# Ledger of designs, part 26: miniprotein binders against Uncharacterized lipoprotein syc1174_c

Target 1, 342 residues: Uncharacterized lipoprotein syc1174_c, of Synechococcus sp. (p08452)
Amino acid sequence: CAVGGYAGDALPLARAIASVSDRLITHPNVMNGASLYWPLPNVAYVEGYALDRFAAGDWQLQPVHCNRIGLLLDAAIEPELRIRHQQVAEAAQATLGLSVTAAVITDAPLGVTLRQADSGSTWGTIDRPDSLLRAADQLLKAGCEAIAVIARFPDDPGAIALQDYRQGQGVDPLAGAEAVISHLIVREFQVPCAHAPALQPLPLDASISPRSAAEELGHTFLPCVLAGLSRAPRYRSATESIAESIRPESVDVVIAPETAIGGPGILHWAARGIPILAVAENRSTLDLRPVDLGVPVQHLQTHLEAVGWLAAYKAGLDPAALSPGDRRLSYLNHSVQQATSG
Key: E = the ipSAE of ESMFold2; O = the ipSAE of OpenDDE; V2 = 0.75 times the mean of E and O plus 0.25 times the DockQ between their complexes.

## First folded at step 19 (miniprotein)

Design ND1 (from NC5 with T48Y; at its last fold request DockQ between E and O 0.66; V2 from the best seeds 0.75)
Fold by ESMFold2, fold request of step 25:
Structure ND1 (fold): chain B 342 residues (1-342), chain A 88 residues (1-88)
Amino acid sequence: as target 1 above (342 residues)
Amino acid sequence: EESLEELKKLAEEIAKKLAEELAKELGVKVEVEVFVDGDRIFILIYVYVDGKRKLYFIVVEADDPEKLAEEIKMFIEELLKELKEELE
């Protein structure tokens, strides 16, 4: 699965891959860029738990024209901030042609807290996870087909981590809790879900990284989240008979960071014999050991190489033909010296 | 040394063991869930008091079993301390 630390950080990559693919299945973190999103009609916006279910063959993906989106607002959101998010959702519906059909305020504050341990790990709490789930259930019973969650997050969950992120270093300190929230809903209800935290706007910072600035530009991620959910494919059991569904058997190639190659989703793709492109460019500080996937993994240094690989593959070429050097034959039934190099 | 899937399974084993010890010391029910997202391991601990549950979690970027085990131990030790104060 794709790893991104900045709003819209992977959107140029997603655009490039989408231009040379019939379909691209990707994570909300790849596509989010607040007000800077770019709609991609052949991209499936799929939450991480659902990506794992899809890779495992437990779920298939049903393409949609437009989802009816339910807005789930944390009771902890202050009235002014709640009105801002309400206005954003209404504006997105009016100006982007989205369908935001219902809203629910949770019956109790969710109580999201975060802190950073000395080791750099994030510790967090959700005081009332069942209030989240009850609100989601109400939206689904009202006919919503996808859920946008707006939870009240701490404005300063770790000043050094936030400062590093704003300067273009490290990963969004909020991303862990966002993943927990969407995980809870998708696992419980099997519906598309994404999260836009409710935060007070940050002060101006003259030295902010442009990619981090994209997250702050629109005061909220919500427009991007709504645009992504509007066409997010619905999750269906693999045993359902659905015409024109996207099934794991239709996946031709998987692109992932090298640091994620040993993950459970990738292991499922490897077992299917799908080509796996491992890209080092987004490598974190993790030193994860190689695993035998049972197939050759193509290790690439840059995302540009991954795009080139895919373009050659789609053109019906062996991508290895674009690499420098000669390819020489080996006889299966004899040991022979290669007589020529070109 | 280990893959993310192997580290995930180890984290589940360690977290379940330590959370059960915490549950017995405090007289509460707990549940553990572990999942991987990208290159990070998420350990979720649900603590039930009077039929209601609260979720505590840690997100770990550890790349070997010893570091992972220590992160989980530290997290659960602090959780135990905080819960003792709340329940007393």
Scores: ipSAE 0.800, ipTM 0.939, lowest interface PAE 0.4, mean pLDDT 81
Fold by OpenDDE base, look of step 19:
Structure ND1 (fold): chain B 342 residues (1-342), chain A 88 residues (1-88)
Amino acid sequence: as target 1 above (342 residues)
Amino acid sequence: EESLEELKKLAEEIAKKLAEELAKELGVKVEVEVFVDGDRIFILIYVYVDGKRKLYFIVVEADDPEKLAEEIKMFIEELLKELKEELE
């Protein structure tokens, strides 16, 4: 099994990795193409906190045939926009055969706000996190096994940041708040969770970047979230006896951005002696300082190199055999006598 | 050069200290949580007012301890200002 999707991975990369892996474990955000999604049968969608708990050996992943998905709707969502999300869920049941079994509206508006600091950091608030958790609890008590959250985000989270993102520049201003929302539910309830923002349709912009265009083609991000959650592995405590569970020992390789290799999850994988592929391509201009993990890390320049590495590894090759250079056999007990050319 | 794990620990120390000072000044309960997702550090501050908790968070992409410390400080200072205005 491969683990990938530590921020910055895209659907094309996940497709490539999945084609050369028996299984890919990745974050839902990697597969989030809004209206443009591609279902992959050997991909396991696992939230970030759950990935860390998995890496730590605290949780195991239980493969499922299908999850009963609960729809958690923010009370701040306008009635028309709520109906659109309901229609998507109903269409997903009717057309895709997904199990969306219950819906709950929060007992109060979640009150999500976002702003960017002058430093470049993203600040946010959730006014009513307990309302989120109460709604999730209701869905779980009703027998839901995964939760799709739809929070109402500001339509203008900062005109400049949104405009820059639409031009393929900067960071998704919503990504931070989405991660927090999913984190709160997964930490509290130990269930698969993913988020789709509720936004009003943006004005048509012919200059939108192809990368951002997929997010604006639909009325909602919910289709890809439901597709992912429908087959997301359930989270179980490592001490539970679960048949056919995925355990950390089943992981063969980890792929991460080079910027993420010093993170807690990667440190857990390193401590397990799992090969780590650090990819530089998604590097922000930040001078990445080499992090010594105490284990060999493969530093790769591109995602294509990572896919090539995986293909070689799956074929039973030492991937370094594909690199230029002569490898000489080193003897542990004999010095290679240089054949003196007499 | 500090790892993300070391930066996380630093963030926890700074955020807890500053949040405790904020809590003392305002007479409110606060709780701090720090986690890493990918290459980002998340600092969550729960503020308890009138039996409800509100969540404030900062997402930081910092590789420098001094920069991280300054960003957290600025965040807490602004939070303090906002909470003073809400409690008045």
Scores: ipSAE 0.788, ipTM 0.937, lowest interface PAE 0.4, mean pLDDT 84
ESMFold2, look of step 19: ipSAE 0.783; ipTM 0.934
ESMFold2 (binder alone), look of step 19: mean pLDDT 79; pTM 0.730
ESMFold2, fold request of step 25: ipSAE 0.791, 0.795; ipTM 0.938, 0.939
ESMFold2 (binder alone), fold request of step 25: mean pLDDT 79, 79, 79; pTM 0.736, 0.740, 0.736
OpenDDE base, fold request of step 25: ipSAE 0.775, 0.766, 0.766; ipTM 0.936, 0.934, 0.933

Design ND2 (from NC5 with V28I V49I; at its last look DockQ between E and O 0.73; V2 from the best seeds 0.77)
Fold by OpenDDE base, look of step 19:
Structure ND2 (fold): chain B 342 residues (1-342), chain A 88 residues (1-88)
Amino acid sequence: as target 1 above (342 residues)
Amino acid sequence: EESLEELKKLAEEIAKKLAEELAKELGIKVEVEVFVDGDRIFILIYVTIDGKRKLYFIVVEADDPEKLAEEIKMFIEELLKELKEELE
């Protein structure tokens, strides 16, 4: 199994990795293409906190045929926009055969706000986190096994950050709040969770980046979220006896951005002696030096190199055999005497 | 250079200290959680006023401990200001 998607992976990369892996474990955000999603049968969607708990050996992943998905709708969502999300869920049941079994509207508006600080950090609020948790609890008590959250975000089409993101120059301003929302539910309830923002349609911008365009093609991000959650592995405690569970010992390789290598999840993988591929191509502006993890880290420049490495590894090759250079056998107990050509 | 784990621990220490000071100044309950997702540090501050819990958070992309400390400080200072205005 390969683990990827600790930060900044895209659907094309996930497809490539999945093609050269028996299984890919990745974060749902890697697969978020809104209206443009691609179903991958050997991909396991696992939320970030769950990935860390998995890496730590606290949780195991239970493969499923399907999950009963609950819809958690923010009370702040306008009636028309709520109907659109309902229609998507109903269409997903009818057309895709997904199990969306219940919906709950929060007892109060979640009150999500976002702002960018002068330092470049993202600040946010959730006014009613307990309303989120109560709604999730209701869905779980109704027999839901995964939760799709739809929170209402502020419509600020004039926000510089959103404009920069639409131009492919900025960070997704929503990503932080989405991560927090998913984290709250997964931490509390130990269930698969993913988020789709409820936004009003943005004005047509012909200059939109092709990378961001997929997110604006539809009225909602919910289709890809439902598709991912429908087959997301369930989270179980490591001490539970679960047949055919995925355990950390089944992980063969971890792929992460070089900037994420010092993170807790990666440290757990390193402690297990699992090979880590650090990819430089998606470097954030962070000048993080490679942390000595005490284990060999393969530093790669591109995602293509990572795919090539995986392909070689799956073929039973030492990937370094594909690199130019003479590999001589080193003896532990004998110095290679250069045969002096006499 | 500090690892993300070391930066996380630093963030926890700073955030807890400053949140405790904020809690004491305002007479409210404050809880702090810090986690890492990818290369980002998340600092969550739960504030309880009149039995209502509200969440404030900062997402930091920092590779420098001094920068991280400054960002957390600025966040909590602004939070303190906002909460004072709400409690007036």
Scores: ipSAE 0.786, ipTM 0.939, lowest interface PAE 0.4, mean pLDDT 85
Fold by ESMFold2, look of step 19:
Structure ND2 (fold): chain B 342 residues (1-342), chain A 88 residues (1-88)
Amino acid sequence: as target 1 above (342 residues)
Amino acid sequence: EESLEELKKLAEEIAKKLAEELAKELGIKVEVEVFVDGDRIFILIYVTIDGKRKLYFIVVEADDPEKLAEEIKMFIEELLKELKEELE
């Protein structure tokens, strides 16, 4: 199976990789509204902390057909906006066949704030992280197997950064806080978790990037999160005996952006000796040369090359055979046949 | 040029040192967690005042150890300033 989602994965790329893989393990940030149109049956969505535990060999993944999903709603969500999210969850249950079995409102507003430093770094706060964790605990005690978090985010978390992202530039200003929220729950409870921010409808933007528009389909970001969590594999300790299990030993290849190579998860994969494909994310080697990161990886210029690599690998070919040039044999013994010409 | 794992360890060392100084100066409990997600380093600082636990965090996109150290220092200095004003 292939592991992606360390950053830079997009839904078309995930779909292409999935078409040439038996199974793709990837981060929930790949999910967007477009995923509802064409489901990805061989994709397992795994949160970032869980991906690291899986790479380290601490956790194994249990495939499922359907999780019982719990909704964790921030007390800060206004009543009208909360009703919209309730209706989306009920609609998803009725029309997509999902199981959304419980909901809880946090006992205090979570108090999510965000700002962007001049350096481009994101600074943020969560006023009541314990309220988040208490709500998650209630859902788990009610029998939920995956948690969708709906937290009230500022409607303008950095107007310039949000505007840039909507135009296809920069990074999602919300992604940092979403990752922190999911991290807290997965680290504490070892359950699949993803976040759908609660925001007022975004204003019309005639020049919106098409990829950003796909993420803004509808009034809420929740439907794709629910669909992804419904089939997200459950996280189990590596010491548990599971009848059907995805173990780190079954991973055949890892695909990551070149900028993410050398992270703790990638180093675990490198130590296992499997191919690691480092992709420059559509950067020209003439304009931006890959830097040496000290990890033994296969550097590729584009994601299309990664898909081709996987297709060759799945076909039983050595992918190096598709590169220009010839490879010569290397003999393990020196000077065989040293006889001089008589 | 350092790997993300080396940068993560550096961030952890810097953040823990500065957070310990912050905690001692203000007489409060402070805890630090650092993790990597993709190509980004997350530094989480938990502050407990009167039994209330609050989380402050910074997300850094740095491939340079000196730039990373500067980012963390600025973040914790601003946090110190904010907490001093709040406690006083």
Scores: ipSAE 0.777, ipTM 0.930, lowest interface PAE 0.4, mean pLDDT 80
ESMFold2 (binder alone), look of step 19: mean pLDDT 79; pTM 0.731

Design ND3 (from NC5 with A62V; at its last look DockQ between E and O 0.80; V2 from the best seeds 0.79)
Fold by ESMFold2, look of step 19:
Structure ND3 (fold): chain B 342 residues (1-342), chain A 88 residues (1-88)
Amino acid sequence: as target 1 above (342 residues)
Amino acid sequence: EESLEELKKLAEEIAKKLAEELAKELGVKVEVEVFVDGDRIFILIYVTVDGKRKLYFIVVEVDDPEKLAEEIKMFIEELLKELKEELE
């Protein structure tokens, strides 16, 4: 199977990769917007902390038919906005067949705040992280198997970082806080978790990037979160004996941005000798590349090349055969004569 | 140059040292966690005051050790200033 989550938020790419893979394991940020209209049955969402535990060999993944999803709602959400999210959950149950079995309002407002530094870094606060954890515990005790967190985020229509992101530049200013929230839940409880921020609709912007517009189509991000969590594999300790589990040994290829190749998860995959496709197309302000002579990494310029690489691999071909140039034999022996032709 | 894993370890060392100094100056309990998600470094500082735990975090988007150290220093200096005002 293929492990993704570093290819960016692109449903067309995920569909292309899934079409040439038995299974795609990916981070929720890879798929957004239109995932409700074009389901991908061989794609499994795995949160970032869990991806790292899986790569390290600490956790295995248990496929499911569906999860009983618990809604964790921030007490700070205004009543009208809470009703919108309740209606989405009920609609998902009625029209998509998803199981949303319980809801809890946190016992205190979570107090999410965000601020931008000059470097583009995000500073943030969660006033009541333990209120978040207590609410998650209640949902789990009620029998929920996955948690959708809906936290009240500040509205910020004029922020430079938000404006840059809406124009296709930089990163989503909310994504950091979302990752922190899901990280807290997955680390504490070892359950699938994703976050859908609660915020007011953004003002109209005629020049908005099409990808950013896809995220703004509705009043809430919850529908894709629920669809992803419904089939998210459950996280189990690697020492458990589970039939038909997905184990790290089953991963055939890893695809990641070149900027992420030095991360702890990727280093674990490299140590297993699994092909790593490093794609330059993804951009980041943290532009680092590892120097590792013991780990062959396939450097690709575009995600289209990654799809082609996978298609050749699945067909039993050496993907290098699709590149320009001549390929010549390398002898393991010393040669007495050295002769070449063009 | 430095990998994300190397920068993560450096961030953990710097943040832990500076957060411990903050904890001593304010008489509060602190905990530090650093993780990588994709190509970003997350630095989480939990501050406990009177049994109530609050989380402060920074998501770092710089790629060299000197800038990383400056980001963490500025973040913790601002945190210290804000907490002093809250604690009187």
Scores: ipSAE 0.794, ipTM 0.936, lowest interface PAE 0.4, mean pLDDT 79
Fold by OpenDDE base, look of step 19:
Structure ND3 (fold): chain B 342 residues (1-342), chain A 88 residues (1-88)
Amino acid sequence: as target 1 above (342 residues)
Amino acid sequence: EESLEELKKLAEEIAKKLAEELAKELGVKVEVEVFVDGDRIFILIYVTVDGKRKLYFIVVEVDDPEKLAEEIKMFIEELLKELKEELE
């Protein structure tokens, strides 16, 4: 199994990795292309906190045929926009055969706000986190096994950050709040969770970046979230006896951005002696030096190199055999006497 | 250079200290959680006023402990200001 998508991975990369892996475990954000999603049968959607708990050996992943998905709708969502999300869920049942079994509207508006600090950090609020948790609890008591959250975000089409993101120059301003929302539910209930923002349609912008365009093609991000959650592995405690579970010992390789190598999840993988591929191509603006993890980290420049490495590894090769250079056998107990050609 | 784990620990220490000071000043309950997702540090501050819990969070992408400390400080100072305005 490969683990990837700790930050900055995209659907094309996930497709490439999945083609050269028996299984890819990745974060939902890697696969979220809003209206443009690609179903991958050997990809396991695992939320970030769950990935860390998995890496730590606290949780195991239970493969499923399907999950009963609950829809958690923010009370702040306008009636028309709520109907659109309902229609997507109903269409997913009818056309895709997904199991969306219940919906709950929060007992109060979640009150998500976002702002960018002068430093570039993202600040946010959730006014009613307990309303989120109560709604999730209701869905779980109704027999849901995964939760799709739809929170209402502020419509600020004039926000510089959103404009920069639409131009492919900025960070997704929503990503932080989405991560927090998913984290709250996964931490509390130990269930698969993913988020789709409820936004009003943005004005047509012909200059939109092709990378961001997929997110604006539809009325909602919910289709890809439902597709991912429908087959997301369930989270179980490591001490539970679960047949055919995925355990950390089944992980063969971890792929992460070089900037994420010092993170807790990666440290757990390193402590297990699992090979880590650090990819430079998606470096954030962070100038993090290579952290000595006490294990060999393969530093790669591109995602293509990572895919090539995986292909070689799957073929039973030492990937370094594909690199130019003479590999001589070193003896532990004998110095290679250079045969002096006399 | 500090690892993300070291930065996380630093964030926890700073955020807890400053949040406790905020809690004492305002007479409110505060809970702090810090986690890492990818290369991002998340600092969550739960403030309970009159039985209502509200979440404030900062997402930081920093590699420098001094910058991290400054970012957390600025965040909590602004939070303190906002909470004072809400409690008046």
Scores: ipSAE 0.773, ipTM 0.935, lowest interface PAE 0.4, mean pLDDT 84
ESMFold2 (binder alone), look of step 19: mean pLDDT 78; pTM 0.718

Design ND4 (from NC5 with E61V; at its last look DockQ between E and O 0.73; V2 from the best seeds 0.78)
Fold by OpenDDE base, look of step 20:
Structure ND4 (fold): chain B 342 residues (1-342), chain A 88 residues (1-88)
Amino acid sequence: as target 1 above (342 residues)
Amino acid sequence: EESLEELKKLAEEIAKKLAEELAKELGVKVEVEVFVDGDRIFILIYVTVDGKRKLYFIVVVADDPEKLAEEIKMFIEELLKELKEELE
C-alpha cells in the first residue's frame, strides 16, 4: 500500500493515487474538501499523530466496515450554528447511511483563539482543553468509535491571513488549531478523530480561489469529516493480535512533500527501508532542504510524476524505465570498458 | 541545514527551558509538548493555574534554527506577558 498525505488539501491527488494503489493511507487534510467529499473504498483516513505512531510501529490500523461516530460540539457554538451541524449529522445518517450515534456539547466553551505573528507563525490558545477531553471521554463511554470535533473559531482570525488564504496564498490559519484539537484527542484516547471548524458564513467574494471555494459551498465543514471518519481504521497497539490489520510492513511507498521528508514520521519509514517519494511541488515557501535519510529518496517535481511513478511500480516496472536515457548494466566483478563508439 | 527532526528537538529544548523559567517566575505549572505535522512544528504549552489547565500553542514553519529559536522566544515572552496580566 501507499502512504501519502503529508501534503495539505489534495483530494484530486488522493483520487489519482488511490486509483494506482491497492490501498492509500492518508491524512484527513488530503481528503477534506469542506462540503465536497469523494468516497474512496481503498483509502484509510488516518490522523497525523496516528500516522507517526503507525510508522514507528507502536500502532497498527484495524480496517472497519463502519465506525460509530460521536459528535463533539463546542459550547461556544451559537444555537443556530449548532443546529446546522446537527442537521448535517442527521442528513449523513439518513442520506449516506453513516452511523452518527451520539452528540455531546462541551461542559465549557473550548475558547479557541488564533493570531498570526509578524513572522508568519500561527499562535493560538485553547482555553479549556480538559473540557474537550471530558466530552470525548463521554462519547467513547457511550460506545462511539470515532470522534468528530466541531470547535468554534474566531470569525476574524486576522483579516490579512484569511484574505491571503482565500486568494490561494499562504496556509489556512485554522489548520494549525484543527491539528492541535485532533492531536489532543488521538493522543489521549487512541481513536480516529477529525475536526471541522464552526464559523459564521463569510461574505460572498467573487475573487475567491477555486481551491478555497469548496469551503464556501456549505454551512459547515462537517460532511467531509463524517465521510472520512465513517470508515477510518481504528488504532490498536502493535502488540495486539488483530486479524487483517494494516501493519507498517505492508507499506510499499511513502509520498511526502520535499519540505516534510525530514520529519519524524518519514524518518521512521526511512528506517524501515521504505521508498520515499519526495515531491517538490508544495504550497510552502520554504527552501528545499537537503536531508539525508540514509536511504534512497526519489526526488520528483510534481504530484503527477508521483502518480506516474506509482503506476509504473504497481505494474511491476522500474519507474526509471519510463525516463529517457539508456541504463547500462553494471558488472560487480568486471570493469566493462565503455566501448567508445567512434 | 537542520533536519525537521533536529529542529523539533531544538524546539523541545528551547521551549522546555523557557517554559520552566516562566513557571518559576509566575509560580504556575507548565507542561511542554512538541510534535511535527508535515513540515510544521507544533509547540504546545499547558499552563495550570488554580487547577485550570489552559493550552497555548505556536505553529512554526521554520527551516533555520536561529529563526525557530527566536519564534519560540517571542511566543513565550508574549505568553509571559499575558499570564502576568491575568494573574494581577
Scores: ipSAE 0.794, ipTM 0.938, lowest interface PAE 0.4, mean pLDDT 85
Fold by ESMFold2, look of step 19:
Structure ND4 (fold): chain B 342 residues (1-342), chain A 88 residues (1-88)
Amino acid sequence: as target 1 above (342 residues)
Amino acid sequence: EESLEELKKLAEEIAKKLAEELAKELGVKVEVEVFVDGDRIFILIYVTVDGKRKLYFIVVVADDPEKLAEEIKMFIEELLKELKEELE
C-alpha cells in the first residue's frame, strides 16, 4: 500500500486509517519529521520488497518491542555533514529512547547519481552497490536488527523536477534511488531498512508547498526514519513457528491508489479474496473503469470514503449499507420468482 | 488497460533481451532485475567489469506498453554508449 508522492498527504491519511483500524501496515515513505509530534502507535512500517513477500505469503511479520538500529553511512558524506548525522542519531537515542547500537562507513563512496528524463522517468546509478551490501552485513554481524542508510545524494538532482515538487507538483526526484537502496538491502538480508539522504540544506523558497515543507522540518530526515525503524516488525520466513505474528490471512482490507492497482502485491491480495479499495482522490473529472483483476475492486473517489468504509467494517456493518441504492437478493436456482423488479 | 504486472513482465522481457545484446557487444557480464513499487516500474541493470559490479537503473512511469518499451530501449542505448567510452 504505497500512498502519495507528497510527504504530507500520506501522513494525514495514515493517521485517519490508523484511528479506525486495529493495525495499519504501511510503507516507510509515510515517515516525515511531523510524525515526531504525533506518534502512530498502531502503525507498522514495512519496506516495499517486504510488503510484496508478505502479500505473496513468503514472509510473516513479527512485532517487536524495539529494534537495535545500525547506521550505514556513505563514505562520500563530507566530514561536517557526517558529524551532523551522528549527532542527530545520538540525540534521537537520548530523547526518544531509541536503540542505535552501531554505525559503519562504507568502504567506498556509493556514487549515487540521478537525472530525470523529459518523460518523467528517473535514470540513476549506484557505482558501488557491493560496498553498500558489505556495510549492511557488518551491521548485522554486530547484532543490528534494522538498518538506516544515509547515502550522499546529488544536491540538485533534476533541478526542474525538484522545484516542481517543492511547489506541490510531481513526485520527489530522490524517491526512486531511495527505493532502490532499501530494496537492495531488504532483498539481500531480510531486515527492515529505510533511507535518509545526506543533502546540504535546500535554498529558501517563499512559495514552498506546505506538504513539501514538512520534509524540511529538521536538519535531516534521519530522526523520523529512526523512529519508524525502531518498531518496524521483523521479517520472518512464513515457515517459521512464531507465537504471535502477523500473517497475510490476518489482513482484512487493502487500500491502494487507483494508479497502483494491478501490481504484483495487489494481485496476491486479490487472489486471497481480500477487499481492495482503489482510491482515485481528486479524480472526479475521470470516468472510473473497473480494472479486470478477476475479482471485484471497490473504486472510491476520496480517502474520506475509504475511512468511512473502514469505520463501517470495524463496527461490524457491511460497508455497502452506507451507500444509496437498493440491494436485492440473488437466487442461485433459476426456478425461483424474483421478489421485486429486476 | 494493461496491468502493472503485465507491464512488469514486458519490461523484464525487453530489458533482458537488450541487456544480453549489450553484454555480447561489450564482452561484459550483466544481470537484470525488475520490480514494481506503487505505480512505478524499476529496471535495474548490474554490469560487471573486471570484477567490479555497478548498478544502473531507470524508474519508469508508464501506462502503456509502447512507451515502456521505448523508455527501456533509450536507456539501454545510452548505457551502451557510456560503457563503450569507459572501456576505452
Scores: ipSAE 0.800, ipTM 0.935, lowest interface PAE 0.4, mean pLDDT 80
ESMFold2 (binder alone), look of step 19: mean pLDDT 78; pTM 0.722
OpenDDE base, look of step 19: ipSAE 0.787; ipTM 0.936
ESMFold2, look of step 20: ipSAE 0.792; ipTM 0.934
ESMFold2 (binder alone), look of step 20: mean pLDDT 78; pTM 0.717

